# Designs tried in a protein design chat: VHH binders against UPF0282 protein Pars_1056. Part 24

Target 1, 306 residues: UPF0282 protein Pars_1056, of Pyrobaculum arsenaticum (a4wjr7)
Amino acid sequence: MEILPVGEESLGVRSMCLYVETRDVRILFDAGVSLAPRRFGLPPHPRELERARSVRGEIVRLAQQADIITVSHYHRDHFTPWYPSVYMATDGETYKKVYGGKKVLMKSPADLNWSQRRRHYGLAKALQEAGAKAVYADGGEWRIGGTVIRASPPLWHGPAGSKTGRVIAFAVSDGEERLVFVPDVEGPVEPEPVAFLEEVKPTVVVVGGPPTYLGWELERALQRLTEIIDIGPHTLVLAHHLLRDLAWREKIEAVLQRAEKRGVRVATYAGLLGRKDELLEAMRRDLYAAEPAAAQPAEEGIDEGD
Key: E = the ipSAE of ESMFold2; O = the ipSAE of OpenDDE; V2 = 0.75 times the mean of E and O plus 0.25 times the DockQ between their complexes.

## First folded at step 12 (VHH; framework vhh_3k1k_2)

Design x64 (from x61 with G55D; at its last look DockQ between E and O 0.95; V2 from the best seeds 0.81)
Fold by ESMFold2, look of step 12:
Structure x64 (fold): chain B 306 residues (1-306), chain A 121 residues (1-121)
Amino acid sequence: as target 1 above (306 residues)
Amino acid sequence: QVQLVESGGALVQPGGSLRLSCAASGFTFSEYAMRWYRQAPGKEREWVAGISRGDSYTSYEDSVKGRFTISRDDARNTVYLQMNSLKPEDTAVYYCAAYYYDESGTYYDYWGQGTQVTVSS
């Protein structure tokens, strides 16, 4: 199994896009990228805009190689939109290059909040127009040769009842490795993501970590991460919301120490690539202070959905 | 009270090197980003290079990339600009500046008086 990180906060953008290849199938998880329209009172810095364009180029390239593309939920950093966006680095044709003719495993709209339901509707129509073969994946299973793909039932995007809604996770097994992609569970904080992981018994876990930059209580998330370590993957990738905080390692030090004692490798996407973390959003004030920015046009609607 | 004092400007031959220094006092140097600017005769001032607090981020204007290096020493309250492979086009008065952005996105700055760099045969 080959695992290729594509986009994430450690790579300078909002994303969890991941490319996975087995002998039987090529999967692009969550083909999205975005930037925070406002952080520390500032719009994205030009270096963030450059990074988003670079990541979008890689997403388009890998989507053309992929057999299957996923949509875990309907937040803008997890799919390619059908419209031009500076912060998502798209034009009006990008979605056709990503989804055209592809099989798309996507979350069912049955339990979405209103804004995510609206985005689902727009994306579903765009997928049909692009000739994609979209299937609602919740709880499903697909076998392609020796590779098995499994989708979780709906999981909370944070604490139960959260207005951020629900997501699905995906497990991929090729007979040697079992990877589980668990986006935007914010820790997790609820037990259901851990229960899914215990059922799969993964060798690699990729999980959206807790949003420590918001200053919320972390006790439940730390407990869940400990439980995930105890399942015994050889690698735990901590991603996404966690990496919007420059002090993230300090805030989860106990989890990192347990992983070390248990022989579990903890990595970011940048770490998997042998690179340093480049947490550009978290560094936005530092970017502006060191390097002046040219005026940038505001992007309509970019504050929605994240 | 606040002072930024540049030094190290000189006359140098094309292809030569210079090291500029900017000594700071009267504010908490380690909390500020530092920048170098330059202004050639008859031209507008131009940003040249910048370094964040803690030196976690450095950036350069395109024409000096690969030739100039910015660095800082917080213990000595000093920012440096190492200038290599100098060209006549680099002739200018060089200024250092300190920048701080608050949590609302408002910035505050301090400026030095400048030091002359002349690259000529």
Scores: ipSAE 0.654, ipTM 0.907, lowest interface PAE 1.4, mean pLDDT 91
Fold by OpenDDE, look of step 12:
Structure x64 (fold): chain B 306 residues (1-306), chain A 121 residues (1-121)
Amino acid sequence: as target 1 above (306 residues)
Amino acid sequence: QVQLVESGGALVQPGGSLRLSCAASGFTFSEYAMRWYRQAPGKEREWVAGISRGDSYTSYEDSVKGRFTISRDDARNTVYLQMNSLKPEDTAVYYCAAYYYDESGTYYDYWGQGTQVTVSS
């Protein structure tokens, strides 16, 4: 199994885009990228815009190779929209380049909140126009050669009942590695994601960590992360909300110590690439402080980018 | 009292090198990004380089990339600009500035008085 980080907070953008290749299948997880319209009262720095464009280019490139593209949920940083966006580095044709003719495993609309429902509707239509083969993935399983892909039941985006809605996780097994992609569970906070991991018994876990910069549900999240470590993967990849905090390592020190004790490698997307973390959003104040912005990006409409 | 004092400006030949220093006092230096600006005769002041707190980010104007290097020493409250391969068009008064953005996006800045750099045959 080849695991290639594509877009993530540690790579300078809001994303969890991950490319996975087995002997049998090539999967692009959550082919999205976005920038926070405001952080610390500041719009994206030009360096962030540049990074978004770069990551989008990589997404498009890898999408050409991918057999399957997944959409875990319908936040703007997890899929490619059908409309132009500066913050998502898209034009009117980008979605065709990403999804055109592809098999798309996507979250069922059955339990979507209003915002996700709206985005789902638009994306579903766009996928049809692009000739994509869309399948609602919740609780499903697919075998391709020696590779098994499994989607979780609906999980909560953070705490149960949160307005952020639901997500699904994906597991890929090729007989040697078992990778579980667990986006936007904010830790996890709830036990359901851990239960799914207990079933799969992953060797590699990719998880959207807790938003420590928001300061809620941290204790629960740390407990769940400890439980995940105790499952015994050789690698735990921490991503997304957690890495919107420059001080995230300090805030989860107990978890990191547990991982070390248990012989679990903890990595970021950047770390997997042998790169240092570039938390550009979290560094937005620092970017502006060091480099004056030549131009301000135009604000886009209200959209949740987490 | 906040003070930024530039030094190191001189007359140099084209192709030469010069290192500017800016010594800061009167504020928490390590919490501020530091910038270098320059103003040539008859031109507007332009940003040259910047370095964030903790040296986590550095950036340069395109015309000086590969030639200039910004660095800082927080223990000495000093920011530096190493200038190599100097050109006549680099002739200007060079200013150091400290910048800080708070969590609301409001920024604070302090400026030095500048040091003259002249590149001429």
Scores: ipSAE 0.868, ipTM 0.963, lowest interface PAE 0.4, mean pLDDT 95
ESMFold2 (binder alone), look of step 12: mean pLDDT 85; pTM 0.852

Design x65 (from x61 with S56T; at its last look DockQ between E and O 0.98; V2 from the best seeds 0.82)
Fold by OpenDDE, look of step 12:
Structure x65 (fold): chain B 306 residues (1-306), chain A 121 residues (1-121)
Amino acid sequence: as target 1 above (306 residues)
Amino acid sequence: QVQLVESGGALVQPGGSLRLSCAASGFTFSEYAMRWYRQAPGKEREWVAGISRGGTYTSYEDSVKGRFTISRDDARNTVYLQMNSLKPEDTAVYYCAAYYYDESGTYYDYWGQGTQVTVSS
């Protein structure tokens, strides 16, 4: 199994885009990228816009060779929209380049909140237009050669009942590695994501960590992360909300110590690439402080929000 | 009292090198990004380079990329600009500035008085 980080907070953008290749199948997880319209009262710095464009280019490139593209949920940083957006580095044709003719495993609309429902409707229509083969993935399983892909039941985006809605996780097994992609569970906070991991018994876990910069439900998240470590993957990849905090390592020190004790490698997307973390959003104040912004804020798109 | 004092400006030949220093006092230096600006005769002041707090991020104007290097020593409250391969068009008064953005997006800045750099045959 080849695992290639594509877009993530540690790579300078809001994303969890991950490319996975087995002997049998090539999967692009959550082919999205976005920038926060405001952080610390500031719009994206030009360096962030540049990074978004770069990551988008990589997404498009990898999408060309992918057999399957997944959409875990319908936040803008997890899929490619059908409309132009500077913050998502898209034009009117980008979605065709990403999804055109592809098999798309996507979250069922059955339990979507209003915001996700709206985005789902738009994306579903766009996928049809692009000639994509969309499948609602919740609880599903697919075998391709020696590779098994499994989607979780609906999980909560953070705490149960949160307005952010639901997500699904994906597991890929090729007989050697078992990777579980667990987006936007904010830790996790709830036990359901952990239960799914216990079923799969992953060797590699990719998880959307807790938003420590917001300060809520941190204790629960830390507990769940400890439980995940105790499942015994050789690698735990921490991503997304957690890495919107420059001080995230300090805030989860107990978890990191547990991982070390258990012999679990903890990595970021950047770390997997042998790169230094570039938390550009979290560094937005620093970017502005060091380099004056020459450009006016970009126009906000129709689909704004996380 | 906040003070930024530039030094190191001189007359140099094209292709030469020069290192500017800016010594800061009167504020928490380590919490501020530092910038270098320059103003040539008859031109507007322009940003040249910047370095974030902790030095984790550096950036340069396109015309000086590969030639200039910004660095900082927080223990000495000093920011530096190493200038290599100097050109006549680099002739200007060079200013150091400290910048800080708060969590609301409001910024604070302090400026030095500048040091003259002249590149001429």
Scores: ipSAE 0.869, ipTM 0.962, lowest interface PAE 0.4, mean pLDDT 95
Fold by ESMFold2, look of step 12:
Order: C-alpha cells, then structure tokens, then sequence
Structure x65 (fold): chain B 306 residues (1-306), chain A 121 residues (1-121)
C-alpha cells in the first residue's frame, strides 16, 4: 500500500486530501483544498495563496490517476467546487478535471443541515455534468481485487449534535495494511469513531484532530486519542484542525508520550513526506510581519465551518 | 528610546559583496519580525527581505532572491542582510524595519535611518 499525503495544514492549507494506492485500486480521499478567509483579523497571505494553487495542482494530477474519489462530507476543504474560487484555487473547469468519469463515493444527504444539503445538491449536479459515477457510501463496502473499501455509518463532526454535522470515515485494506481515513471528527470526541476503528483494527489511522486553536476543553479528545493509540496501529497521523495551532504538540503531549511508550509513530502529512511542518495559517501573523502583502481581493463568502 | 541603527553600507564594485547590520534597542526584539527595505534615487521605497520572529520564515523580493540572505541574532538584537553578486540596480539607501501584528490584525512598526549602498563601476 502506497500512502501519499496531498494537502493538509502541515503542508500550508486547509485540507485532508490523501492519495492511497494498492495493487488493485487508486483512491483519492477528499479532493479539496481551502484557506481561512479570516484568521487573526487577516485574509490569506500571498504565500498561502501560492500554496493552495500548488496543492490544487497536485490534487488535479492525482485525480487523473485515481479510480475512486471520496467526499466524506460537504465542507469545502473536502471536495472540489464547480465554481471559480481564489481560496480553493479553482476555475470553472477544475471539477471536471478532478471528477470526470470517476467513481465517487460520497456521504448520503439524508442527515445534512441546510447549508450542507445545498452544497450536496450543487456538487451532485456538478458530478452528473462531469460524467462521474456517484454512489452514496454510508455503511457500504466495495471489493476490488484483493482490496476492500469500507465506509463508516455517519459520525459526528465534533461533539454529538454539533452544527458542523456528520461525516463518514473510510477504511481500505489490501491484506497487509489497513488504513482508516477519519476526517473532521475533531479529536474524535464521541465514542463512535473509536468503535469503528476498534472493529477495523487498523495499521494506519489518519484522523482529524481536536481544534486546539479554538481554546475548547480537550479532555474527551485526548482520552479518545489514547484509546486509538491503544488499538495498536503502527502509525497515527494527526491532521487537520489540530494543525491550525502552533502549540499543538504541547497541548497533546500526554498523547505523544503514550504513543512513544506503545511504539506508535505519530506523524503529520508533512512528517510522512519527510518535511518540516509549514503551518501557514497558524503563522499568518508571522507571514504578514515578515513580508508585506499586496492588496488581495477577499472574494470568498463567509461560511461557518470548513 | 526605540532605536534601529543600520550599518555596513559602502561603495562597492559590481559583483561584490556587503553585509548590512541593524542593531535594535528599546523594545523586545525577539517578538518582532524584521525587514529590509531600500529606496533608490527618484523611486519609491520597496521591500527587499523579511524574517519572522524566531527566524522560522524568510522571504525575498524576486530581484534579490538567491543573492541576498536575511538572518537574525536575537542574543545581540541584530538583523543582517548579506548581499552578494551586487548589481548597479541595487544602489539605494537600505532601511531596517521591525514589525509586529497583534491578534486583531493591527500592525506596529519601527524604522531605522538608513545606510547608503552604492554599486558602480
């Protein structure tokens, strides 16, 4: 199994895009990238914009090679929109290059709030126009040669009942490795993501970590992360919301110590690539302080969460 | 009370090198990003290079990339600009500046008096 990180906060953008290849199938998880329209009172810095364009280029390149593309939920950093966006680095043709002719495993709309239902409707129409073969994936299973892909039932995006809604996780097994992609569970904080992981018994876990940058109480998320370590994967990738905070390692030190004792490697996407973390959003004040920004249009609309 | 004092400006031949220094006092140097600017005769001031607090991010204007290197020594409250492969177009007064952005996006800055760099045959 080949695992190739594509986009994440450690690579300078909002994303969890991950490419996985087995001998039987090539999967691009959550083909999205975005930037925070406001952080520390500031719009994205030009270096963040350059990075988003670079990551978008890789997403398009890898989508060309993929057999299957996922949409775990309807937040804009997890799919490619059908419209031009500076912050998502798209034009009006990008979605066709990403989704054209592909099998798309996507979250069912049955349990979405209004904003996510609107995004689902728009994306579903765009997928049809691109000639994609879309399937609602919740709870499903697909076998391609010796590779098995499994989607979780709906999981909470954060605490149960939160306005951020629900996501689905994906497990992929090729007989030697079992990878589980668990986006945007914000820790997790609820037990259901851990229960899914316990059932799968993964060798690699990729999980959207707690949003420590928001200053929320973290006790439940830290407990869940230690439970994940105790399942015994050889690698735990901590991703996404966690990496919007420059002090993230200190805030989860107990988890890192448990992982070391258990022989579990903890990595970011950048770490998997042998690179330093480049947490550009978290560094936005430092970017502006060192390098003046030319006037940039702030064309992204306000959205509650991505 | 706050001071930024540049030094190291000189007359130099094309292809030569210079190292500019900027010594800071009167504020907490380690909490500020540092920048170099330059102003050629008859032109507007332009940003040349910058380095974040802690030195974790550096950036350069395109025309100096690969030739100039910014660095900082927080123990000595000093920022440097190493200038190699100098061209006549680099002739300018070079200014040191310190920048801080608060959590609301408001910035605060201090400026030095400048040091003259002249590159001529």
Amino acid sequence: as target 1 above (306 residues)
Amino acid sequence: QVQLVESGGALVQPGGSLRLSCAASGFTFSEYAMRWYRQAPGKEREWVAGISRGGTYTSYEDSVKGRFTISRDDARNTVYLQMNSLKPEDTAVYYCAAYYYDESGTYYDYWGQGTQVTVSS
Scores: ipSAE 0.660, ipTM 0.905, lowest interface PAE 1.4, mean pLDDT 92
ESMFold2 (binder alone), look of step 12: mean pLDDT 86; pTM 0.861

Design x66 (from x61 with K65R; at its last look DockQ between E and O 0.90; V2 from the best seeds 0.81)
Fold by ESMFold2, look of step 12:
Structure x66 (fold): chain B 306 residues (1-306), chain A 121 residues (1-121)
Amino acid sequence: as target 1 above (306 residues)
Amino acid sequence: QVQLVESGGALVQPGGSLRLSCAASGFTFSEYAMRWYRQAPGKEREWVAGISRGGSYTSYEDSVRGRFTISRDDARNTVYLQMNSLKPEDTAVYYCAAYYYDESGTYYDYWGQGTQVTVSS
């Protein structure tokens, strides 16, 4: 199994895009990238804009190689939009390059709020136009040669009942490795993501960590991360919301110490690539202070609710 | 009172090297990013290079990238600009500046008096 990180906060953008290849199938998880329109009162810095364009180029390149692309939920950093956007590094044709002719495993539109219904409707239409073969994946299973792909039932995006809604996770097994991609569970905080992982017994877990930069209590997330470590993967990738905080390691120190004792490697996407974390959004004040840039307003028409 | 004092400006031949220093006092140097600017006679002041708090991010204007290196020594409250492969076009008064952005996106800056660099055969 080949695992190639594509986009994430440790690579300078908002994303969880991950490429996975087995002997039987090539999968691009959540082909999205975005930038925070406002952080610390500031719009994206030019260096963040350059990074988003670079990551988008890689997403397009790897999408052309992929057999399957996923959409875990309908937030803009998890799919490629059908419209031009500076902050998502798209023109009006990018979605065709990403989704054209591909099988797309996507979350069911059931129980979406109004914003997510609009995004689902737009994406579904764009996928049809691009000639993609879209399937609602919740709870499903696909076997391709010796590779099995499973999708979880809907999991809460944060605490149960949260208005942020629900996401689906994906498990991929090639007979030797079992990878689970668990986006945007914010820790997790609820038990259901851990229960899914316990059923799969993964060797690699890629999980959207707690949004420590928001200053919330972490007790439940730390407990869940400890439970995940105790399942015994050889690698735990802590991704996404966690990496919007420069102090993330200190805030989850107990989890890191337990991982060390259990022989579990903890990595970011940058760490998997042997690179230094480049948390550009979290560093936005430092970028502006060192390098002048004009402040820019938020993009007209972009969803502010992501 | 806040002071930024540049030094090291000199007359140097094309292809030569020069190191500028900027000594800071009167504020918490380690919490500020540092920048170098330059201004040739009759032209607007232009940004040349910058370094973030702690030194983790550095950046350069295109015409100096690969020739100039910015660095900082927080123990000495000093920022440096190493200038290599100097060209006549680099002739200018060089200023250091300190920048801080608060959590609301408001910034504060301090400026030095400048040091003259002249690159001539």
Scores: ipSAE 0.692, ipTM 0.916, lowest interface PAE 1.3, mean pLDDT 92
Fold by OpenDDE, look of step 12:
Structure x66 (fold): chain B 306 residues (1-306), chain A 121 residues (1-121)
Amino acid sequence: as target 1 above (306 residues)
Amino acid sequence: QVQLVESGGALVQPGGSLRLSCAASGFTFSEYAMRWYRQAPGKEREWVAGISRGGSYTSYEDSVRGRFTISRDDARNTVYLQMNSLKPEDTAVYYCAAYYYDESGTYYDYWGQGTQVTVSS
């Protein structure tokens, strides 16, 4: 199994885009990228815009070779929209380049909140126009050669009942490695994601960590992360909301210590690439402080997804 | 009292090198990003380079990229600008500035008096 980080907070953008290749199948997880319209009262710095464009280019490139593209949920940083956006580095044709003719495993609309429902509707239509083969993935399983892909039942985006809605996780097994992609569970906070991991028994876990910069439900998240470590993956990849906090390592020190004790490698997307973390959003104040912005991008009024 | 004092400005030949220093006092230096600006005769002041707090991020104007290097020593409350491969068009008064953005997006800045750099044959 080849695992290639594509877009993530540690790579300078809001994303969890991950490319996975087995002997049998090539999968692009959550082919999205976005920038926060405001952080610390500031719009994206030009360097962030540049990074978004760069990551989008990589997404498009990898999408060309991918057999399957997944959409875990319908926040704008997890899929490619059908409309132009500076903050998502898309034009009117980008979605065709990403999804055109592809098999798309996507979250069922059955339990979507209003915001996700709206985005789903738009994306579903766009996928059809692009000639994509869309399948609602919740609880499903697919075998391709020696590779098994499994989607979780609906999970909560953070705490149960949250306005952020539901997500699904994906597991890929090639007989040697078992990777579980667990987006936007904010820790996790709830036990359901952990239960899914316990069932799959992953060797590699990719998880959307807790938003420590928001300061809520941290204790629960830390407990769940400890439970995940105790499952015994050789690698735990921490991503997304957690890495929107410059002080995230300090805030989860107990978890990191547990991982070390258990012999679990903890990595970021950047770390997997042998790169230093570039938390550009979290560093937005620093970017502006060091480099004056030549121009402020126009605000995107279409999508506020996290 | 906040003070930024630039030094190191001189007359140099084209292709030469120069290192500018800016010594800061009167504020928490480590919490501020530092910038270098320059102003040539008859031109507007322009940003040249910047370095974030902690030094993890550096950035340069396109015309100086690859030739200039900004660095900082927080223990000495000093920011530096190493200038290599100097050109006549680099002739200007160079200013050191400290910048900080708070969590609301409001910024604070302090400026030095500048040091003259002249590149001429």
Scores: ipSAE 0.876, ipTM 0.964, lowest interface PAE 0.4, mean pLDDT 95
ESMFold2 (binder alone), look of step 12: mean pLDDT 86; pTM 0.865

Design x67 (from x61 with Y100W Y108F; at its last look DockQ between E and O 0.96; V2 from the best seeds 0.00; counts 0 for: pae E 2.1 > 2)
Fold by ESMFold2, look of step 12:
Structure x67 (fold): chain B 306 residues (1-306), chain A 121 residues (1-121)
Amino acid sequence: as target 1 above (306 residues)
Amino acid sequence: QVQLVESGGALVQPGGSLRLSCAASGFTFSEYAMRWYRQAPGKEREWVAGISRGGSYTSYEDSVKGRFTISRDDARNTVYLQMNSLKPEDTAVYYCAAYWYDESGTYFDYWGQGTQVTVSS
């Protein structure tokens, strides 16, 4: 099993895009990239825009190699939109290059909040236009040669009942490695993502961590991360919302210490690539302070929500 | 009383090198990004290079990339500009500036008085 990080906050953008290849199948998880339209009172810096374009180029290239592309939920950093966007680095035709002729495993529209139902409707139409073969994946299983792909039932994006809605996770097994991609569970804070991981018994976990930059009480998220470490993967990838905070390591130090004691490698996407974290959104003030920027026209898709 | 004092400006031949220094006092140097600007006769002041707090991000104007290097020493409250392969078009008064942004996107800046660099054959 080969694992290639593509886009994430440690790589300078909002994303969790991950490429995984087994002997039997090539999977691109969540082919999306975005930038925060406002952080610290500032729009994206030109360096963030350059990074989003670079990541989008890699997403397009890898999508063309992939057999399967996922959509874990309907937030703009997790899929490729059908419209042009400066902040998502699309030109309105990009979705055809990403999804054209591909099998797409996507979250069912059942039990979505209103905003996500709207985005699902638009994306579903775009997928048909691109000739994609879309399948609602919730709770499903696919066997391709010696590789098994599973999708979880719907999981809460944050605390149960939150407006952020629900997401599905994906597990991939090739007989030796078992990777689970658990996006946007914000910790997790609820027990159900951990229960899914306990069932799969993964060797690699990729999880959207808690949004420490929002000042939430972290006790539940830290407990859940400890439970994930105790399952015993050899690698835990902490991603996404966690990496919007320059001080993230300090805020989860107890989790990092437990991982070290249990022999669990903790990494970011940048760390998997042997690179330093480049948390450009969290550094936005630093970028502007060091390098003046020309005015950037704000350009958003349907909405600017997560 | 905030002060930024540039030094190291000189007359040099094309292809030569200079190192500019900017010593800061009267504010918490480590809390600010530092920039170098230059202004040639008859031209508007232009940004040349910048370095973030702690030095983790540096950036350069296209015409000086590969020739100039910005660095900082927070223990000495000093920012530097190493200028190599100097060209006559680099002739200008060079200014040091400190910048930061608050949570609302309002910036704060301090400026030095400048040091003259002249590149002439």
Scores: ipSAE 0.559, ipTM 0.871, lowest interface PAE 2.1, mean pLDDT 91
Fold by OpenDDE, look of step 12:
Structure x67 (fold): chain B 306 residues (1-306), chain A 121 residues (1-121)
Amino acid sequence: as target 1 above (306 residues)
Amino acid sequence: QVQLVESGGALVQPGGSLRLSCAASGFTFSEYAMRWYRQAPGKEREWVAGISRGGSYTSYEDSVKGRFTISRDDARNTVYLQMNSLKPEDTAVYYCAAYWYDESGTYFDYWGQGTQVTVSS
């Protein structure tokens, strides 16, 4: 199994885009990228816009060779929209380049909140237009050669009942590695994501960590992360909300110590690439402080928020 | 009292090198990003280079990329600008500035008085 980080907070953008290749199948997880319209009262710095464009280019490139593209939920940093957006580095044709003719495993609309429902509707139409083969993935399983892909039941985006809605996780097994992609569970906070991991018994876990910069439900998240470590993957990849905090390592020190004790490698997307973390959003104040903004970003598109 | 004092400005030949220093006092230096600006005769002041808190991020104006290097020593409350391969068009008064943005997006800045750099045959 080849695991290639594509877009993530540690790579300078809001994303969890991950490319996975087995002997049998090539999967692009959550082919999205976005920038926070405001952080610390500031719009995206030009360096962030540049990074978004770069990551988008990589997404498009990898999408060309992917057999399957997944959409875990319908936040703008997890899929490619059908409309132009400076913050998502898209034009009117980008979605065709990403999804055109592809098999798309996507979250069922059955339990979507209003915002996700709206985005789902738009994306579904766009996928049809692009000739994509969309499948609602919740609880599903697929076998391709020696590779098994499994989607979780609906999980909560953070705490149960949160207005952010639901997500699904994906597991890929090729007989050697078992990778579980667990987006936007904010830790996790709830036990359901952990239960799914216990079923799969992953060797590699990719998880959307807790938003420590917001300060809510941190204790629960840390407990769940400890439980995940105790499942015994050789690698735990921490991503997304957690890495919107420059001080995230300090805030989860207990978890990191547990991982070390258990012999679990903890990595970021950047770390997997042998790169230094570039938390550009979290550094937005620093970017502006060091480099005057040369231009203002364009107005926010129709799809506002994550 | 906040003070930024630039030094190192001189007359140099084209192709030469110069290292500017800016010594800061009167504020928590490590909490500020540092910038270099320059103003040539008859031109507006322009940003040249910047370095973030802790030095993890550096950035440069396009015209000086590959030639200039900004660095900082927090223990000495000093920011530096190493200027190599100097050109006549680099002739200007060079200013050091400290910048800080709060969580609301408001910024604070302090400025030095500048040091003259002249590149001429």
Scores: ipSAE 0.865, ipTM 0.960, lowest interface PAE 0.4, mean pLDDT 95
ESMFold2 (binder alone), look of step 12: mean pLDDT 87; pTM 0.865

